VHH binders against Ras guanine nucleotide exchange factor efc25 (efc25). Designs and how they scored, part 3

Target 1, 234 residues: Ras guanine nucleotide exchange factor efc25 (efc25), of Schizosaccharomyces pombe (q9usu1r752to985)
Amino acid sequence: TPEEFASQMTLLEFDYLKQIPSREWIFRSWVSRDSRSAVRNYINFSNCFTYWIINCILEKKNTKARTAVISFFIQTAYKCLSLQNFSTLMSIVSALNSAPIYRLHAAYKLVKAEDIICLSGLREIVETKKNFSTYRALLRKAELPCVPFLGVILSDLTFIDEGNPDVLDSSPHLLSFNKRHRLADVVADVCRFQSSSYEMQSNTDLQSYILHRCRFVNQDLSYLFDKSLSLEPR
Short names: E, the ipSAE of ESMFold2; O, the ipSAE of ESMFold2 at other seeds; V2, 0.75 times the mean of E and O plus 0.25 times the DockQ between their complexes.

## First folded at step 1 (VHH)

Design E10 (framework vhh_etentamig_d1; at its last look DockQ between E and O 0.67; V2 from the best seeds 0.00; counts 0 for: pae O 4.8 > 2)
Fold by ESMFold2-Fast, scan of step 1:
Structure E10 (fold): chain B 234 residues (1-234), chain A 121 residues (1-121)
Amino acid sequence: as target 1 above (234 residues)
Amino acid sequence: EVQLLESGGGLVQPGGSLRLSCAASGFTFSDYYMSWVRQAPGKGPEWVSGISSSGSTIYYADSVKGRFTISRDNSKNTLYLQMNSLRAEDTAVYYCARGEDTAMVYYFDYRGQGTLVTVSS
């Protein structure tokens, strides 16, 4: 069910989150693709999961079956919102917004009106405009436990490090202090998220299924777009 | 040493056009998803556009769709942003940003120094 799938994804995502040591944020260990960092493992899982959703939809040869899978993931994303699992929510909406899936007008025509309205609301939450203002507002109101979206954390760290160089002016100490203060705030927020837990029952079979399916997904967007065209020509 | 160097910014009238370039060095440019991100005065960074490693998949923020065109030349390790029909709201420092070639468009590793675009009469 969407509820059970959302619950198990939340447990998996939270496990990836809690394994990230503070030093990785400070030293940006995830930046190298050769890195065996916890952040890199989480990035790889999120990407595999996103592509798995795309593959699941495109493997269905008939329009009604594609609609059923799309509807399932819309409902799953909504349940993730209820669990304050913004990471899985972002992955699902990213997959549905991908070029191979977004263009499937015939499949979307069969989606229930209530699910289309739901998807529109979810798209607004993941919208990048005004620096993810809608997402950031929800995260600020979120009570523990929750799973934040890793991409926003990584982007913030990148702009702190590269966007605020030490300058030779009348207030160098103040600028250095503010840069370190912002970094410390990000690290503190992540530690706070890691300090709690979700008290849901593990479904080992479903978790193993998800991890195995994600391991071997096709991540060739060009191939997947061509497959999309074969299922629904322009 | 990874370096991204933006150029092409300047002062332009509303309705005008400008072409930004980003010269990349210190990594295999053709392996990475690339993005343009802008930051207006007093605001946080806003993702503008992204392009896959091969150039086959392109995404735009709603605010720039139909006006901006992202492209890349892997043989020259260069990323471009053609900006048409510029508005006062497009005034910002524009950053070239490196990411992974994935469906997750917002995973950034590096960004450049930025180039200022000012749209005013």
Scores: ipSAE 0.248, ipTM 0.609, lowest interface PAE 4.2, mean pLDDT 84
Fold by ESMFold2 at other seeds, look of step 2:
Structure E10 (fold): chain B 234 residues (1-234), chain A 121 residues (1-121)
Amino acid sequence: as target 1 above (234 residues)
Amino acid sequence: EVQLLESGGGLVQPGGSLRLSCAASGFTFSDYYMSWVRQAPGKGPEWVSGISSSGSTIYYADSVKGRFTISRDNSKNTLYLQMNSLRAEDTAVYYCARGEDTAMVYYFDYRGQGTLVTVSS
């Protein structure tokens, strides 16, 4: 069910988030592919999961079957919003917005009107304009427990701003102090999310199934787009 | 060590053109989604354009669509941004950013130092 799937994905994503030691946020350990990093493991899972959704839809040869899978994931994403699991929500909507899936107009025409309205609202949340302003507003209102979207955390750590030069001394030492302060603020915020717990029972069989299926998905977007064309020609 | 080095910024009049380059090293460039991200003074970063690892899929922000062209040369480990019909609102520091190939899910894990583009009459 969408509820059970959303609950187990939330537990999976939260476990990935909690496993990230503070040193990885500080030293940005994920940048080097030569080191194993808990952040890199989480990124890899999120990528695999996104592609898994695309594959689940495209493996259905019948339009009605594809519609059912699309509807399932719309409903799952809505349940994720209720659980404040923004990470899984982002992955699902990104898969549905991908070129291979977005173009499946015949399948989308069969989706219930209420699910289409729901999807439209979910798409607004993931919109990147104004530096994810809609998502950031929701995150500020969110109570713990919450799974924030990792991508925005990584972007914040990557794009640290040293402040307005007109206000600051040109000294590199003063710029370093401001950078250090902003980094500490981002890390403290992430640690706050890591410090909570979800109250849901684990379904180990379902979680293992998801993890196993994600390892074996096709991630070739060109292949997946060609498969999409064969299912719904131009 | 991962390195991204942007170049080609400068001062240009409205309606003018610039071509930005980003030299990549320390990683397999052809495995990565690449983006241009800009940051105007006192503003947050704004994604401009992205290109898939193979170069087969290209995305633009609405604000630059039709004016900017992203490209890559995987044999030279270089990312490019051709900027035409420049406007005052294009003034920003432009960063080359590395990310993962996903369906436009933003996982930017590294950026360069940036190159300043100033559009002023």
Scores: ipSAE 0.256, ipTM 0.645, lowest interface PAE 4.3, mean pLDDT 83
Fold by ESMFold2, look of step 2:
Structure E10 (fold): chain B 234 residues (1-234), chain A 121 residues (1-121)
Amino acid sequence: as target 1 above (234 residues)
Amino acid sequence: EVQLLESGGGLVQPGGSLRLSCAASGFTFSDYYMSWVRQAPGKGPEWVSGISSSGSTIYYADSVKGRFTISRDNSKNTLYLQMNSLRAEDTAVYYCARGEDTAMVYYFDYRGQGTLVTVSS
């Protein structure tokens, strides 16, 4: 059910995105640990989901079972790309690139060539090379509805102040103008994504299952890496 | 109030070394993933290196692997970047950035003002 899983993850992620009020983007309210924040809730979900994928793979004791789970998530990520759900796509590839999973060479050896080729293409999308240039190019071509990757949005908002003196050295007022203009551009784009909708039907049971399983995941990378070593020594 | 204060930048000849420091305050430093991000004149920001909240997991960009060493001292609330074998292309403003402790190393929610590193003959 990679297609159904991708569809329901897309609806879940889109709901998290839509619930973020514009004031959080403008005032960066997620940086305060004392504030309730819709952005922080979404970050927490994304982290739990990424670790859930890692746990799903590592809880399988035989190599073929781990291969099947890896293949399932590759196929899910591919469907997410077709749905323009870049957030779930990034989470899946991040989990597959994590130290505990990336090293599972025996399991990856059993993955079908089709899925390996697919994974290679998906990995290009997450590359940070030239400031996520591959991802940004895909996002520019995407029509609505679309779920953009939250990490790039947060990074853009965090690094908008390009107070590099060599670029705007002699014009401090122009630097302040550029900062406000670029901030407004990012917020406008996010609001545009938030104003669309996906047509897919909600499967509340599957969504509740995903949310419940994510609640109980182990997020200790040292433990997960040691578990990975016990499953595939070397 | 969250504060990150970078220091240690300066002018260095190619092949030289510098050590950057970032003093953190206003938050529990040991709870956060920390990164160095650099921005060369006229370029977008480039992630350089990251380190998990405990210091147990470390990542480097390919462009600096083998030359730069990230570290942290949670008892002093300080992040470090040891830069060796410096090249002209390492010239940039270096920022200390705070992120979420996750398998996804690219969640940044705060940065400092930066410190300038210039590598020139």
Scores: ipSAE 0.320, ipTM 0.687, lowest interface PAE 3.6, mean pLDDT 84
ESMFold2 (binder alone), look of step 2: mean pLDDT 84; pTM 0.858
ESMFold2, look of step 3: ipSAE 0.266; ipTM 0.651
ESMFold2 (binder alone), look of step 3: mean pLDDT 84; pTM 0.859
ESMFold2 at other seeds, look of step 3: ipSAE 0.210; ipTM 0.599

Design E11 (framework vhh_etentamig_d1)
Fold by ESMFold2-Fast, scan of step 1:
Structure E11 (fold): chain B 234 residues (1-234), chain A 123 residues (1-123)
Amino acid sequence: as target 1 above (234 residues)
Amino acid sequence: EVQLLESGGGLVQPGGSLRLSCAASGFTFSSYDMSWVRQAPGKGPEWVSGISGSGGSTYYADSVKGRFTISRDNSKNTLYLQMNSLRAEDTAVYYCAKDYSDFWEGSLAYDSRGQGTLVTVSS
């Protein structure tokens, strides 16, 4: 169900978040694409999950079946919002906003009006205008537990690193006081999110299924767009 | 470290043309499909066009098909987008990306991907 799927995604995303040690923020280990990095593993999972959604929709040759999958993910995203799981919410809306999926007018015409209204609201939350201002406002109001969107955290850390020119080059393990102060604030926020927990029953079979399927998903956007055109030409 | 630097945006009148460029570094350019993605005010990211690593296959969003042409020069690690017959609805910040999924990773994890180039179609 959308509820069960949203709950298990929340537990899975939260597990990825909890595995990130503070040292990775200091050393920016994700930038090197080091496969041993917890941040890189989480990014890879997020990308694979987003493509898995696209593949799930496009593997349905029948328009009504395709509509059912789209509706399922809209409902799942709404449940994620209720759980304050902004990470899965971002992934689902990103997939639905992707060119191969966004263009599927015939499938969308069969989506219930209630779900279309819901999707419109979710799109406003993930809007990137003014540096994700709507999302950032919701995150500031959120009570623990919640799963923040990793992408915004990474963006903020990159901005701190590039925007603060006071870093001492002779010591890559020690930052200037000014830059370290800003970095410490971001790390403290992440640690705060990591310190809480969701009180939900784990479905290890479903979690394993999701992880397994994400690893074997087609990430060729050109191929996926061509498949979209074959299902709904023009 | 993957870096993408977009250029060529500006103000243009409806019906006009612009050519965007993207300089790529930090990866084997010819081994990856490349895309152009845009974000208009009040909207989420929209995939615009894609090109295979070899340049042998190109794909376009329905909204730009017949008006835009994507190309690449693998010897110069550069991606291009030729935009013709521009309309007000083409107004957006344009980003190049290793692929659409990688847009979020690259744009949010690497400064050069987040920069983009602004295209304004007015008057």
Scores: ipSAE 0.007, ipTM 0.315, lowest interface PAE 8.5, mean pLDDT 79

Design G01 (framework vhh_gefurulimab)
Fold by ESMFold2-Fast, scan of step 1:
Structure G01 (fold): chain B 234 residues (1-234), chain A 124 residues (1-124)
Amino acid sequence: as target 1 above (234 residues)
Amino acid sequence: EVQLVESGGGLVKPGGSLRLSCAASGRTFSSYAAAWFRQAPGKEREFVSAITSGGSTTYADSVKGRFTISRDNAKNSLYLQMNSLRAEDTAVYYCAADLSYYGSWYEESEYDYWGQGTLVTVSS
C-alpha cells in the first residue's frame, strides 16, 4: 500500500541519515567516487531508488498498468509529506518529472483528477525555483522527526565552499570566519534531525525487497527514454 | 570589496542576439556565486540566471533555452549570451555577486554586490 511503502521508505531513509558522522561534512569524504562514506552510500541509494521508480513504470506494457504505478507513487509521495519525509518525496517527484516518465501523456490522462491535483502540489513543494524556497520554508516549520532532502544539504555545502573563500587574502592559512560559521550551522541542523526517531513498526521483508531491487536497477537514461518512446510513440 | 560594471547593452531587433559582460574588481570574483537580474520599465526586478563558482547554472523559465550564463575567472568576468531576443526582454540588466548562505538565487536581497545596470532594448 502507499501508506506502508511510505512508512518503510521513511525508516530506510532515516537509517541512512543517522549513519552519517559529522566528520564527513567537514572533510568531504564523499567527493571521491571510490569513497565508501555514509554520504556516498545514501547518494547511491537515492539515485538507485529514483531509477527504480522509472523502471517500475516503464516495465508495464499496458497503459492502464502504467497509470496504476504512477498513481501509487503519487499517493506514496503524499504520505511521505505527511510523515515529513522530504527525501523520498523529492526522489518520487524527480522520477515522475524525468524525461522518460513526464512524456507519458496517455498514462497520465487515465490518472484520477484528485491525484493530478495532488501531484501538482507536490511539484510546487520540490520546485528548484528560488533555491528550493518552498521546501526550505516547510523544512523550517517541520517538527521532529523529519527526513530532510540530502541534495539541498550537499548543495548548501557546495555553495559555502564555492561562494565563500576557504582562506583569507590577508591570512591564507586561516579559513574564513563566515565559511566556518556557515559549515557549523549545516552540521548542527543535520545533528538535530539525527537526534530524533520515527516510532513505526519495521517491515523487514519490504525493506529488503526495496534494497534488493534498487541494487540492480538500470540507470541508463537514454535506454529508458527509448523504452518510453516504444510504449508511447511521439 | 567587489565592484561590478556591466557592458554590452544596446538596441537590437526581435530575433537578434546580444552578449552582456560584467567586469569584477576588488577581491577574487572566482570565489563568488554570480547572477543576472533585469528590471523592465514600471516593473520589479526579476531573476534571469545564476552561476556558481564551479560553473553550475540555473535559469528563469522565460529565458531558458535562449540565454546562456558563463564566467571567465581568469578575467574576473561574468557573461550573458542572449539569443532569440523578444520585446519582453527589454530591461535594464544587472550583475550581482556573493550569494548569502541559505540565500535564494532568485531573490535580489540575498546578493551583497551589484552593478549599476546596462540597458537592453528589443525593438524594430
Scores: ipSAE 0.000, ipTM 0.102, lowest interface PAE 18.0, mean pLDDT 78

Design G02 (framework vhh_gefurulimab)
Fold by ESMFold2-Fast, scan of step 1:
Formats: structure tokens, C-alpha cells, sequence
Structure G02 (fold): chain B 234 residues (1-234), chain A 124 residues (1-124)
């Protein structure tokens, strides 16, 4: 079910989050060419999961069957929002907004109006415009436990280091202190998220299924777009 | 309909400079994040630099301080100013864009639109 799938994804995502040591946040080790970091493992899982959703929808030759899969993921995303799992929410909405899936108008016509309205609201939450303003507002009022969206954390760490001038002749120490303070705040927030727990039962079979399927997913976007065109021509 | 076309590649001596351009068409470029990736012969494709819709930038450690990414939304264009070029910068450089959704600028799988690439050779 959407509820069970959302719960298991939440446990799985939270496990990835908990494995990231503070030193990776400080040194941004994930951006180096030969990074073998916990952050990169989490990024890779998230991307594989996103492409798995795209493949699941496109493997359905029947329009009604594609609609059922789309509806399932909309409902799963909404349950993730209820669990304050913004990471899985982002992955699902990203998949549904991908070029191969977004264009499937015939499949979307069969989606219930309430699910379309739901998807519209979810799209607003995860939108990157205005520096994720809607998501940031929601995250600030969120109570623990919560799975924050890793992308915003990584972007903030990068922009703190690279968007701010390192030195100014009149106030070099003040700029250094402000930069360190902002970095410390981001790291503290992440540690706070990592220190909590979700009190849900693990479904090891479902978690293993998800991990196994994601390992072998087709990530050739050109192939997937062509497949989309074969199912619903322009 | 959606296209990204790179230009500005060529042969340059070590220590020299090049400016790459990427022309976007078929979509509203200002709503999108964009990035440069590169691939040297016999090596994996690697992240170089990215710029968000709001102008925030990120760089790979290997190019930080030498390369500058920028955008001109009025011209639907992305640029990469490459200074102090080294032999190890020799690669085919790819322009990539992702829609207003997606989440990490340095991950190639977040990018739905790709150019054909432009070759940069750094040698004497």
C-alpha cells in the first residue's frame, strides 16, 4: 500500500541519513572526483529510486495501468509528507515531473481530480524556485522525527562556502566568524534530525525489494523518453 | 524541441584561457538550473560546475578558483570561463540543464537535457 511503502521508504531514507558523519558536511567530500562518501551513497540511492519510479510507470503498456501506478506514487508522496519525509517526497515528485512522465496526458486524464489537486500541492512544496522557499518554511515548523531534503542541505553548505567573500580588508575576521557560524548552524540542524527515530516496524522484505530493484534500474533518459513517445505519441 | 548547443572549444596552451558557451532553446531557461560536465578519453564523466536558477554556484575541487560559471537569461545562455588551463582539463565539455524540479546540482542523473559536447584540448 501507499502507507506501507511510504513508511518503509522513510525508514530506508532515515538509515542513509544517519550514516553521514559530520566531517562530510564540513569538507563537502561528495563533490570531489573520487568521493566514496555516505553522502554520495545516499545521492545514488535517491537517483536510482527516482529512475525506478519512471521505469515502473513506463513498463505499463496499458494507459489505465500507467494511471494506477501514477496514482499510487501520488498517494505515497502525500503519506511521506504526513511522515515529514521530504526526501522521498522530492524523489517521487521529481519522477512525476520528469520529461518522460510529465507528458503522459492520456494517463493523467484518468487520474482522480483529488489526486491531481494533491499533486499540484506537492509540486509547490518541492519547487526549486525562490530557493525552495515553500519547503524551507515547512521544514522550519516540522517536528522531529523528520527526513529533510538532502539537496537543500548540500546547496546551503556549498553557497555558504562559495557565495560569501572569504576576506574583506576592513572586516576579515567578522566574515570568517559569520561563515563559521552559518556552517555550524547547518551541521547542528542535521545532527538534530539524525538524533531522532521513527517508531515504525521494519518490513525487511519490502526494503530488500526496493534496494534490489533500484540497483538495476535503467537510467538512460533518452531511451525512457523514446519509450514514453511509443506509449503516447505527440 | 528542447536543445542545448555548446561552442567555444578548441586548442589552447597550458596556462591559457577559453570561454565556453551553451545556447538553450525550446524552454524558459531562467526557470532551470544548468551545469557543465566533462569527459576525458577513457575516463568517466565528471562534474565541473553548476549554477542554480537564482545564480548560486558550485564547483568541483579540481577547477575551483580557475573556472567561473555564469548565465545570461535574456540570451538563454550558459557560460564557463576557464582560466589557468592544465593538460588534465583536456576533455569533451557538456552543457546540461534540469527543470525547476530536481535537487542536487552536481549529480548528472538530475539533468534531463544535454548538449552534444565541445572538445577542449590543452597542449603545447
Amino acid sequence: as target 1 above (234 residues)
Amino acid sequence: EVQLVESGGGLVKPGGSLRLSCAASGFTFSDYAAAWFRQAPGKEREFVSAISWSGGTTYADSVKGRFTISRDNAKNSLYLQMNSLRAEDTAVYYCAARDSYGWLLSTEYEYDYWGQGTLVTVSS
Scores: ipSAE 0.000, ipTM 0.134, lowest interface PAE 13.5, mean pLDDT 79

Design G03 (framework vhh_gefurulimab)
Fold by ESMFold2-Fast, scan of step 1:
Structure G03 (fold): chain B 234 residues (1-234), chain A 122 residues (1-122)
Amino acid sequence: as target 1 above (234 residues)
Amino acid sequence: EVQLVESGGGLVKPGGSLRLSCAASGRTFSDYAAAWFRQAPGKEREFVSAIYSGGSTTYADSVKGRFTISRDNAKNSLYLQMNSLRAEDTAVYYCAAGYSEFYLPTDSYDYWGQGTLVTVSS
């Protein structure tokens, strides 16, 4: 079900989050492909999961079956929002917004109006406008436990390290002080998220299934786009 | 640390062609999604094109069919071939790179170049 799948994804994502040591935020160990880092493992999992969703939708030759899979993931994303799992929510909406999937108008025509309205709301939440302002507002109001979207955290750390367009250019000492203060704030927020826990029961079989499927997913977006065109020509 | 340096900008007549290059140092492009953005005077930065780690590409509607993004991992370089240039293509063009193709929001790329100016005028 959407509820069970959302719950197990939440536990899986939260486990990835908990494995990240504070030193990785300071030393940015994830930037190298050659480095074995918890952040890099989490990024790889998120990308694989997003591609798995795309593959799941496109493997359905029948329009009605394709619609059912799309509806399943819309409902799963909504349940993730309820669980304050913004990471899985972002992955699902990213998959549905991908070029191979976004263009499937015949499949979308069969989606229930209530699910279309739901998807529009989810798209608004994860919209990148004004530096993820809608998402950031929700995250600030979120109660523990929650799973934040890692991409925003990594972006903030990168801009702190390399400079923000709005940072004062006047004094190196002032810039250094502001930089360390902002870094400390981000690290403190991450530690706060890691300190809590979800009390849901683990479904080890489902979690193993998800991890196994993600390992063997096709990540060739151009191939997937061509497959999309073969299913719904235009 | 990754540094991106753009080159190839200049003055071109409408209908002309120009090839932009972006050289990366510190890390290889094979590990990253890479993109081109542009910013016209007085306007916000806009997406132009992206190439993902798997080799797939995407384009803004305004440039689709006219621009081609490509990558040469052996030369650690990203390119943008611009054909059938129009006055509205006049902008500073920026190269950007990120470690994840699905973490590609406009303000969330990990690394940015300084930009190269393209002017399309008679």
Scores: ipSAE 0.015, ipTM 0.263, lowest interface PAE 7.4, mean pLDDT 79

Design G04 (framework vhh_gefurulimab)
Fold by ESMFold2-Fast, scan of step 1:
Structure G04 (fold): chain B 234 residues (1-234), chain A 123 residues (1-123)
Amino acid sequence: as target 1 above (234 residues)
Amino acid sequence: EVQLVESGGGLVKPGGSLRLSCAASGFTFDDYAAAWFRQAPGKEREFVSAITSGGSTTYADSVKGRFTISRDNAKNSLYLQMNSLRAEDTAVYYCAAKPWYEDLSSPESYDYWGQGTLVTVSS
């Protein structure tokens, strides 16, 4: 079900989050080509999961079957919002907004009105405009437990590191303090999220299934777009 | 720090060719999807081409058959080979990258951007 799938994804995402040591944020170990880091593993899982959703939808040759899969993921994303699992929510909406899937108008036409309204609301939450302002507002109001979206954390760390704190008429000491203070804030927030737990029962069979399917997913976007065109020409 | 630096822009006559390069540093480029966008004076930033971490490519209809995107992960570089250039290809070309797939044609979805390189197609 959408509820069970959302619960198990929340446990999987939370496990990836908890694996990330504070030193990776401080030293940005994940940006080294030679390094194998927990952040890199989490990025890879998120990419695989997003492509797995795309493949699940496109493997259905019947329009009604594609609609059923789309509806399932919309409902799963909504349940993730209730669980404050913003990571899975971002991945699902990203997949549904992907070029191969977004264009499937015939499949979307069969989606229930209530699910379309739900999807529109979810799209607003994941909107990148105004520097993810809607998502950031929700994250600030979120109580533990919560799974934040890794992409925004990585973006914030990049912004801090690129020298945007460099101001024309600022003391170097004040500049260095501000940069370190902002980094410390990001690290503290992540540690706070990592310190909690979800009290849901683990379904190891479903978790193993998800991990196995993500491992063998086709990430050839050109192929997937062409497959989309073959299912709904236009 | 994360850096994307474009090069290769310049003045070229209609029908000519030009190769743009984008040098990535400060992150594991081979895990990232990368794209080229362009912006002509007085216009919005538009999608040109994208390439996934696995090497799959996507092109805007206006450049299909004329432009080729490619990457060299060993050199942390992204390239755009532009052939049969037209006056309407005149723009500042931007390199962009992000760690996962979503709408590859939406500039708002990209996390990292270069400073841009100017391409002028004129006689």
Scores: ipSAE 0.000, ipTM 0.123, lowest interface PAE 18.8, mean pLDDT 79

Design G05 (framework vhh_gefurulimab)
Fold by ESMFold2-Fast, scan of step 1:
Structure G05 (fold): chain B 234 residues (1-234), chain A 125 residues (1-125)
Amino acid sequence: as target 1 above (234 residues)
Amino acid sequence: EVQLVESGGGLVKPGGSLRLSCAASGRTFSSYAAAWFRQAPGKEREFVSAISSGGSTTYADSVKGRFTISRDNAKNSLYLQMNSLRAEDTAVYYCAASEYLGYSLYTSSRAFDYWGQGTLVTVSS
């Protein structure tokens, strides 16, 4: 079910988050060429999971079956919001917004109106405009336990440490302050998120299935887009 | 840290072609996802094309079939081959790079950690 899948993804994502030691944030160890960092492992899992969703949808040869998979992931993303699992929510909406999937108008036409409305709301949450302002507002209101979106953390750390004046929306907030102080603030927030736990029953079979499928997923966006065109031409 | 420098911009007539280059310095480029964005006068910065560290590509609908993104990891370089140029392609083109790209992020300028200064492309007759 969407509820069970959301719960198990939350446990998996939270375990990845908890594995990241503070030194990686402070020294940006994931940038090192020789690092087998916990951050890099989490990034790789997140990307594989996103590609797996795309492959699941495109593996269905008939429109009704593709609609069912799309609806399943919309409902899963909504349940993730209820669990304050913003990481899985971001991955699911990212997959649904990907070029191969976003264009499947025939499949989306069969999605229930309530799920379309839900997806529109989820898209607003993951919207990148004004430096993820909607997401940041929700994260600020979130209570523990919570799985924050790693991409925003990585972006903030990069802008604090290095900055780039060509990225105007982020520059005034991050670059105008003492970078050491702001780095400490981000690290403290991450440590706070890591300090709690979700008290849900583990489904080891489902978790193993997800991890196994993620490892062997096709990540060729060009191939996947061509497959999308074959299923729904134009 | 990585620095990105664009080149190859200029004035071209409608229907013409240009090849933009982006040179990366300061670290190994092969692990980065990279993208081209553009900003026309009076408009917001818009996504043009992206390429993953593995070579998978994505294009904005407005340029698909006309533009080709490619990379040469041995030369730490990113390219954008622009064919069949139109007046609406007139913009400052920016090279961007990131160690992390979620799918929603590769279409957003805020997802990219490193940016070049831009190169102007003018399509006019």
Scores: ipSAE 0.000, ipTM 0.163, lowest interface PAE 12.7, mean pLDDT 79

Design G06 (framework vhh_gefurulimab)
Fold by ESMFold2-Fast, scan of step 1:
Structure G06 (fold): chain B 234 residues (1-234), chain A 123 residues (1-123)
Amino acid sequence: as target 1 above (234 residues)
Amino acid sequence: EVQLVESGGGLVKPGGSLRLSCAASGLTFSSYAAAWFRQAPGKEREFVSAITWSGSTTYADSVKGRFTISRDNAKNSLYLQMNSLRAEDTAVYYCAADRGMYYTEVLDEYDYWGQGTLVTVSS
């Protein structure tokens, strides 16, 4: 069900989050070609999961079957919002907003009005305009437990590390001090999220199924777009 | 439920100093981001300074090097130390809190506001 799937995704995402040691933020280990970092593992999982959703929708030759899969993921995303799992929410909406899926007008015509309204609200939450302002406002008001969106954290750390301008006196000591405080702030926020726990029961079979399917997903976006065109030509 | 009460405003001469205080009830500052905003006569309310739950601080360019934001978690109070005051600093100063961990310079994103305290810088 959407509820069970959302719960198990929340446990999986939370496990990835808890495995990230503070030293990775300081040394930016994920920026290197070294794929062994906990941050890199989490990025890879999120990307695989997003593409798995795209593949699930496009493997359905029948329009009604494609609609059912789309509706399932809209309902799952909504349940993730209620669990304050913003990571899975971002992945699902990203998949639904991808070029191969966004263009499926025939499938979307069959989606229930309630689900379309729901999706519109979810799209507003994940909007990237004005530096994710809607998401940031929602995250600031969120109570524990919560799974934040890793992409915004990584973006903020990159901005801090590259010394993007603060127009203070240009004193090297003052700039270093401000950068360290901002870095410490982000690290402290992540540690706070990692200290929480979700009390849901784990379904090991479903979690293993998700991890296995994500491992072997097709991530060729041009291939997937061509497949979308073959299902709905115009 | 939540109340923020500012104090410490008054008349001061240019170059002088003043310390503003904000006492909270119904929320704990150590768990929230908090900020100071000000509104000069005939102008919109503008951002002055903020502190996150972790204690990191930020300042508007117009007050950097002159103002210092701090908090006392034991007293559940937020402070703004204002040094080298200028006539252009004359405004009603407002204490604000957001239940989130990050600060923002956007007025509409703060959940809780005090009534304001007047600061007049004149000879």
Scores: ipSAE 0.000, ipTM 0.159, lowest interface PAE 14.9, mean pLDDT 79

